# VH-VL binders against Probable septum site-determining protein MinC (minC): the designs that were tried, part 3

Target 1, 220 residues: Probable septum site-determining protein MinC (minC), of Prochlorococcus marinus subsp. pastoris (q7v2x8)
Amino acid sequence: MKLILRGIANEFIKSFSFKNFEIDQNFFDKLITKEAPAAANLITENEKINSYELAKLKLILEKHFIKLSNIYSNNRETVLSGKSLKINSTFLKIKDLENQLPLDPSYLKKDILHKGTVRSGDRISSNGDLFIIGDVNPGAIISANNNVYVWGKLFGIAFAGKNGNKNASVASLYLNPLQLRICEIVAIGPKEKPKGQHPEIAILEDNKIIIKPYFLNQNL

## First folded at step 13 (VH-VL)

Design M3 (from K1 with light chain Q35Y)
Fold by ESMFold2, fold request of step 17:
Structure M3 (fold): chain C 220 residues (1-220), chain A 119 residues (1-119), chain B 112 residues (1-112)
Amino acid sequence: as target 1 above (220 residues)
Amino acid sequence: EVQLVQSGAEVKKPGSSVKVSCKASGGTFSSYAISWVRQAPGQGLEWMGGIIPIFGITNYAQKFQGRVTITADESTSTAYMELSSLRSEDTAVYYCARESEWGLYFDSWGQGTLVTVSS
Amino acid sequence: NFMLTQPHSVSESPGKTVTISCTRSSGSIASNFVYWYQQRPGSAPTTVIYRNNQRPSGVPDRFSGSIDSSSNSASLTISGLKTEDEADYYCQSYDRSNQGWVFGGGTKLTVL
């Protein structure tokens, strides 16, 4: 069976495999001091687990400030045991259990957070999302396999979806780029300058780049 | 460091029941499993079952299912083991034991309670 | 669904080394951690080895534990044997299939 550990923002931090409820306590002690995960999903295959065993695991995780949030199993008793502990528990066939596993952490897409202005002549390329806290000046080129987010003014060239992801987007507080690219589609920046700083997002729709307001509200 | 103190020795007749108490002090009670292990005279250790007090969830060895009832009272930090339909072969010392913080072995044991089943 | 088999008794002189074996009848000894308890006459057991080879605080470093997958056994080794080490010793492991604990039959260690 496997635990999928994650942080508060649902980022995967680490996954580990264990058998027979033998968890290395030294691993958990080190984990809290370095990575501080907040939640876990349990994935089990062909394991009959009673509520006593799951309760012990739940308590060990809680001692380390980790919430056991979900159980996925192809065993009915295990799912019922999880539900009896008020843990969200889902029956899945073996094939579908593999779909609940993250990619190996060493192969997770590497997002980049860049603080500061991206100056003329600079290039930043991300294998995941790219987050810029600052402006992107006219001679700068920024690119990402997935999304580009500019918390500032975007004047330079932005290239999202570099790996072919047609669902990629470019967003900024002031979207006035020299050029936008999403996947293989290129658009020249708008002729009209934005009148103020407000969020806009560029997306690919029907093989065309469209720009619309980027509005985000918190749900209660 | 938790201390486990058990109730005193008992002499019982065949067919009766016995209830042994185990009071915890000097440590956390509710979130740790308490198990019961017995030892017949001149014999080895035998696990009977356990309870996780905060949930009231029990786990019994198959040999004792139907005869043993393990309970816990969080307000008094006390676990109980009741064994029914006593036979002469149930004569033993009964230990309570707390599982370690990681739940993998017994790190604290009570002093033991001798239960003698005879006429 | 397994048993842990220990020798009924072992004897050795003070200052010598003794080894107590614990053989698992089915499945691998490496499937679950092995724990060792010492029980002096008239007393409750105390832990001397946890997780195959770890010592609790206060247990002398002359106590050691090991696992041997080829013989499917665990061993408790006591070096520099002292008269105070005379006791019964039990190995223990968790049985995942029966969802409960299994103790070995116990070994009486006599210090000559």
Scores: ipSAE 0.551, ipTM 0.821, lowest interface PAE 2.1, mean pLDDT 84
Fold by ESMFold2, fold request of step 17:
Structure M3 (fold): chain C 220 residues (1-220), chain A 119 residues (1-119), chain B 112 residues (1-112)
Amino acid sequence: as target 1 above (220 residues)
Amino acid sequence: EVQLVQSGAEVKKPGSSVKVSCKASGGTFSSYAISWVRQAPGQGLEWMGGIIPIFGITNYAQKFQGRVTITADESTSTAYMELSSLRSEDTAVYYCARESEWGLYFDSWGQGTLVTVSS
Amino acid sequence: NFMLTQPHSVSESPGKTVTISCTRSSGSIASNFVYWYQQRPGSAPTTVIYRNNQRPSGVPDRFSGSIDSSSNSASLTISGLKTEDEADYYCQSYDRSNQGWVFGGGTKLTVL
């Protein structure tokens, strides 16, 4: 199993592996960091973990002021256990996650990879690029210093280039946002819904937000 | 130091139920698991199940699933164990114990409650 | 799903050393920490060893614990045996497959 620690600003701090839920001094030492972690994600494979066991992990993380925010597991019982504790829990194979996007810790330290739907009222902010594998519901707000990529449907508010990067972009498989913002330029969402489900990208051109078809690998 | 004080001994008839209480004082209650362990006369220790009071989440040993109900009242710092459909083989001393947070051992034990099942 | 097997009884003279074994039937003894409890007649158990080899405050240093992966067992060792050490001793470990606690059958220590 793997625990990913994040800071108050949702930045990556560290990750580490552990085999046993039984905690010794080595596990406790790994929770103590200079960067003051605030949240944790648990990544498991086939381990069967009940709600009682997860609750114990949740309590020890809370003792260190760390919220257990997400569980990703290839075991359906573990996912159900996490949901029973009202922890966002997703059935997922580690291989599928690694095949979809790079998970290099150095890459993730500034950039954020989010798996799952971003719910109404949630806010995710990246100090680099923001990658969402899932949908962004109405009422959700996502932002990045650089680019925003939504591998799904974007209905909420997206803010790219929040540090002044005018070359930032917002791309999605279904671009129907409530609001787009790139750098200082704000646009309301399109008045017309997209006809089909094809990728689109929003960029700044001549101080205006324009939406174009988004073609990856068009040179092949 | 946490202290666990249990309710008094009981004599029960087969087929009835018993409810034993375990009150914690001098320590943390809600965020620590409380387990129930029994010991039949001349026999060893047997784990029955436990509860994490702050969540109300229980975990029962397979042998007792369907017969045992473990509850907790955070306002009184008291855990309860109810065992139904009593048999003569349920005659035992019933202990409550506080589980350590992640060390997976019992760091405090109640004094025990003798339950005698006799016709 | 495993059992912890202990000898039914052991005995030894005061001042000597006794070792109580705790053998795990399946899976590795090192998969989960082993804990040891002392129980005197008519009393609740008390912890004498936690996390394989650690002593709670107030437990004499003549109590020690170890594990041995080759025999798939844990051991409680009591040196300088005293008459007050006469008690039942239980090992305990967590069974991840059944998601519950397992106690050994117990060992009655008699001080001759």
Scores: ipSAE 0.478, ipTM 0.794, lowest interface PAE 2.6, mean pLDDT 84
Fold by OpenDDE, fold request of step 17:
Structure M3 (fold): chain C 220 residues (1-220), chain A 119 residues (1-119), chain B 112 residues (1-112)
Amino acid sequence: as target 1 above (220 residues)
Amino acid sequence: EVQLVQSGAEVKKPGSSVKVSCKASGGTFSSYAISWVRQAPGQGLEWMGGIIPIFGITNYAQKFQGRVTITADESTSTAYMELSSLRSEDTAVYYCARESEWGLYFDSWGQGTLVTVSS
Amino acid sequence: NFMLTQPHSVSESPGKTVTISCTRSSGSIASNFVYWYQQRPGSAPTTVIYRNNQRPSGVPDRFSGSIDSSSNSASLTISGLKTEDEADYYCQSYDRSNQGWVFGGGTKLTVL
């Protein structure tokens, strides 16, 4: 079993493995971090976990202000257990569980930095993260296997998590896309949005795209 | 210190049901797991199941699955164990025990409730 | 699934050291924590050791716990045996496969 700790902006903090739900000091040493995680995802492979065991874990995390946000498992009973606790739980084949893990450093080589306006009709796709320094105009389509960052105004279509990573996000200084897609989930942007807003990030929560202010941890 | 006080002794007929209560005082109740353990006369300890009151989540030993029901009332800080279809072999002292914070150990035990099943 | 096996009884004189074993039938004894309970006659059990070798507050340091992977067993050791130590002792561990708590059969300790 693996816990993936994330910050308030869904940024990756750290991950660690544990073998059972008998929480010891070692577990807490791994859990407690200066980055102050806000959420955790549980990934399990070939582990049958009941609701009682998960409930204990959930309580521990909540006491540390960490929300157990997602459970990914190839065990049906584990998924059902998660659902019984109102935790977003997803059944995945074992081969797809890897997509929920933090990106291998090797994926960093696949990142794309684009400087300039992405105009209507343009398409940019990255096999890693995609960073745009500029505006993404209506009619433009940008996509990435992982995260999309737009240091400008996003008016076009953005697709994060192209490779099935449900931890993928879309962030922008001004987030007003025609359409957002994270993995298989699609959201349409609002018809009217006030100008001059702060940076926002779109993430998946409960299999829905939610938009929230983009704040970095104080230690970042 | 947390104290667990159980209901009094019971005498039951075979086939009937018994419901034992366990009231907690002196500490928090909802976020701590309560387990039930029984002990037949002259025998060892046997775990029956547990409940986490705040979630209403239970876990039962397979041996008692379908015959035992554990519940909790947060408003009264009371846990309950109901055992149905009683048999003579169910004659035992039944204990409730609270699992400490973070699941360290059972830090508090009830005084036990004797349940006698006889025709 | 596993069982925990304890000797039925042990006896020793006051001041001496006694060891009670708890052997796990399958899986590694190190896979899950072992707990030890003391039950004096007519009383509810109380924890004397938790998580293999930890003592709750109030439990004297005469009580110690250990695990031995080679024998796949846990041990409760009581040094400086006292009359009040006469009790039944139970080991316990969580069965992850069965998703439930398992107790040993108990050991009656007689102080001679």
Scores: ipSAE 0.855, ipTM 0.931, lowest interface PAE 0.5, mean pLDDT 91
Fold by ESMFold2, look of step 13:
Structure M3 (fold): chain C 220 residues (1-220), chain A 119 residues (1-119), chain B 112 residues (1-112)
Amino acid sequence: as target 1 above (220 residues)
Amino acid sequence: EVQLVQSGAEVKKPGSSVKVSCKASGGTFSSYAISWVRQAPGQGLEWMGGIIPIFGITNYAQKFQGRVTITADESTSTAYMELSSLRSEDTAVYYCARESEWGLYFDSWGQGTLVTVSS
Amino acid sequence: NFMLTQPHSVSESPGKTVTISCTRSSGSIASNFVYWYQQRPGSAPTTVIYRNNQRPSGVPDRFSGSIDSSSNSASLTISGLKTEDEADYYCQSYDRSNQGWVFGGGTKLTVL
């Protein structure tokens, strides 16, 4: 079971089982209320809760200035118990219960920072940006939903924008990949090796991969 | 600290009813659940049911469903347990107990009320 | 629905250690917290262990609680026994299926 709190400084989810029906006092000490009273929604899945049990939870929350505003459950008896306590209570199928959970912003932006060389046979895949501090050797494959940044030499295969992000880019201190891919556009690595060691960035323009100098501002 | 003071001992005939009171003092009453637990002579503890006074919501053990009635009066901070259709096996000490707000246990107990059922 | 089974009686000499078991008949002992009550003759019960192994304020540290998932049981251990420890002891847990409280049958501790 989960409590979702609203009207505080940040979205918060408190998960508990019936064993932990009591609310940890330290949990409440960390809340910063923006509007009083704060609100709570209870989400339960496959759990029968009677009105007596639910009333105990309601009272603990009220003691801490939290109003139990909504109950969502796929159990009819739990919904009826909530209604008997004058709490807005809604029957929802399991899939719809999942939609009542707030997205944790980190789930959509699982950026990866990797320190070290990516060796032949290694694969690193990011659900966000990928930053490599090191070289990417031939036979290595790195990919990201968004941008790829290599603080080092890129010799292997790099795939940016793998979820369809056409604004994705691949940048490296020495951009010499075996294969480069941005979204669905694939390019074979440059025929001529870079003559200097300067940063380059690959981007999509007009459905073509172009490579140009990558100018960085450095702060000390 | 909540203190629970119960009514005095009673002697009853089979088939009659008994109503035991439990007055809370020195603490919060309305928002805490009050349970009733009995103990027959030489026997263990047996949960009968409880009430959350502010809502009047009760929870009864299946064994006692239909002949136990638990009520509360917020104005006097007093809970009541009435047991009807008394039998000789209902001879017991009857305790009221406050349920903890932080857990599923009893953190304060009354002194007990002896109810004797005999002819 | 489950039952909590305790030995009917135990005895031990002052200064020694005693352990009182509480075995759950069905479902896991770990599914709900176990609580322990002491009841001296003529008195109401008092809590000596809550949440498996925690002591309320004022309970001596010679009282301890534990659970053992392999035997599906909880235990109350009293070390350095004193004559004042002579009492009945009950374990208790919550029954989610019946949505009510279950007590063990009780154990009479005699300090000889």
Scores: ipSAE 0.607, ipTM 0.842, lowest interface PAE 1.4, mean pLDDT 84

## First folded at step 14 (VH-VL)

Design P1 (from M1 with light chain Q35Y)
Fold by OpenDDE, look of step 14:
Structure P1 (fold): chain C 220 residues (1-220), chain A 119 residues (1-119), chain B 112 residues (1-112)
Amino acid sequence: as target 1 above (220 residues)
Amino acid sequence: EVQLVQSGAEVKKPGSSVKVSCKASGGTFSSYAISWVRQAPGQGLEWMGGIIPIFGITNYAQKFQGRVTITADESTSTAYMELSSLRSEDTAVYYCARESYWGDYFDSWGQGTLVTVSS
Amino acid sequence: NFMLTQPHSVSESPGKTVTISCTRSSGSIASNFVYWYQQRPGSAPTTVIYRNNQRPSGVPDRFSGSIDSSSNSASLTISGLKTEDEADYYCQSYDRSNQGWVFGGGTKLTVL
């Protein structure tokens, strides 16, 4: 199970994985930001969850000022359970579950400038370009319909060209991502990265992701 | 400190129904799940089902599905367990128990209610 | 679904250490937390261990819990055994498949 938490200001999305609804204080310590009110979406894959179990989760979240807003599942019974609790619940195919983000206009910004470290579990998505001033840690996921720029170290997952733009790119001062995706093409970075730091850019060439030094010119 | 006080012992005929109450005091009622657990003489603990009063949502063990009904009255902070079509095998001490803040272990128990089913 | 199996009885002298096992029949014992209850004669159960190895307030540190994935079992260990420890002990875990709580059969601990 995954819990997608969004802050009240819709500035960030945090994703957490958990099992069997066994939630403790440590779990919430990771969720709680200085911005107290939050909303969460539950994403479940191949899990049958009854109304009682969902109710317990809902209750715990509410105790911590988190509203369980949506449930997405490929299990019909889980969806029905959600509905019984008056939670917006949607049946989705497995392939669509992982890509489910809150449908909030605030996340539909054409271009996003983010200042600060993107931590593990965090997600930032832009309908335009995404520019990060800071590091993207392992476990973080950043995405954009167009280009992704990381003015720092990229260790997480970056997805450019969400809208099918084959000219989309991922650039970073230090490019060492866990995974890169441009459009439908996925690449995994090498396990060992040189110690030297220089800007690099990932682009699509011949339907493959290639990484090269980032030399700015009029054609890039 | 939550106290759970259950109704008194019952003697029932086979085929009849019994309804046991569990009143909570000294703490919040609605936001905690209440479960029912029974124990036949000389036997182990057996979970029957539970209710989350604030949502009115119940969960029943498969063994008792269709025969047990768990309800809650928030105004009186009382949970109820009704078991129908009683059999001699239903003779047991029935406990209500409150789940912890995190909805896991039973952190408070009633004193138990003996239900005897005999012809 | 799974069952939890406990020994029917264990006995030991005061001051000694006893261990009560709780073996899960299917699935990993580590998949769900294990809880332990103490039930003295004529009384309702009380929690002695929660979430495998945590002690509620008021429970002596003589009580400890552990899990062993190799044997697919949880264990309740009572050190420095006292006469007051004589009771029935039950392990408990939540079964996601059956969507309900499962208790072990219980273990009668006799202090000799």
Scores: ipSAE 0.849, ipTM 0.948, lowest interface PAE 0.5, mean pLDDT 90
Fold by ESMFold2, look of step 24:
Structure P1 (fold): chain C 220 residues (1-220), chain A 119 residues (1-119), chain B 112 residues (1-112)
Amino acid sequence: as target 1 above (220 residues)
Amino acid sequence: EVQLVQSGAEVKKPGSSVKVSCKASGGTFSSYAISWVRQAPGQGLEWMGGIIPIFGITNYAQKFQGRVTITADESTSTAYMELSSLRSEDTAVYYCARESYWGDYFDSWGQGTLVTVSS
Amino acid sequence: NFMLTQPHSVSESPGKTVTISCTRSSGSIASNFVYWYQQRPGSAPTTVIYRNNQRPSGVPDRFSGSIDSSSNSASLTISGLKTEDEADYYCQSYDRSNQGWVFGGGTKLTVL
């Protein structure tokens, strides 16, 4: 079984696996030395759990100011046990249980990695860097406190440095945005379409947005 | 450090019931699980069941299901174990025990209550 | 659905080392933590080992615990035996299938 621990604003997610309902001692030692999560969801697969066992988990979490908010299980008796403790409890098939887990390798607390096309009407906002693996279509708006990276074609609106970071940049494989914004400076996208021969980067220089070829050796 | 003080020894007839008390003092009661463990003369330890007082949630060993009732009174910091339909083989010392802060081992034990079942 | 089997008795001289075994009848001994309790005559049990090999405050480091997957057993080892170590010793583990605690049968340690 797995506990999914999250902060008040879902700014971080931790996933802990444990067996036989025994809590790992290191698990709470790490919480004491770091910002504590505010809530937890329990995800169980093929486990019959009674109300006493769930109550022990609830008690341990409450001692650390963590609310056990949801239980998801493919076992009806486990769901009933959770409901008896007044915990939101949902029966789900195995496939649907897997959809409750976060993406392990790609999720960053402040940064966002988004895989797929950002479609018209979508908005993605990052409290750090924003990485897009895909295209950003017209009518989409993407923003970040720091840098925006589009590993694909950028057609929509991109806003880097939205909290005042003047060193922020917007980079793309095909930089053809409707509008660029870096910090407080706004620029209309180029009238001519890029030929797509190399990645480009937009930066703020002398209070103006300039577009340059993006070469990796410039990071030295 | 919590102390668990149990009620005194009892002599009971077969077919009757007994209710043993376990009062906690000098420590926290409601947020710790309380278990009952018995020990027949010359025999080993046997877990009977437990309760989490703050939630009122109980769990009973299968052997005792239907004969044992465990309760708690938060206002007096007292747990109770009642065993019904007594038989001579129920003659034992009955212990209450408080589980650790992490809820995994018994870190405090009462002094034990001898219950003798005889005609 | 498992039992924990201990030898009925063990004995050893003061200053020597004794090992008390605790064998799980089904499923792996490593699946659940093992706990050890000491009970002197006329007294309630006290914990000497928790979570396989951890000591509560006040338990001397001559008490140690271990797990052996090949024999499917846990062991309590007491080195530098003292006369006050004479007691009954019980192992304990949680039975997830019965959702309850299981004690071993107990071992009487005699310090000759």
Scores: ipSAE 0.601, ipTM 0.857, lowest interface PAE 2.1, mean pLDDT 85

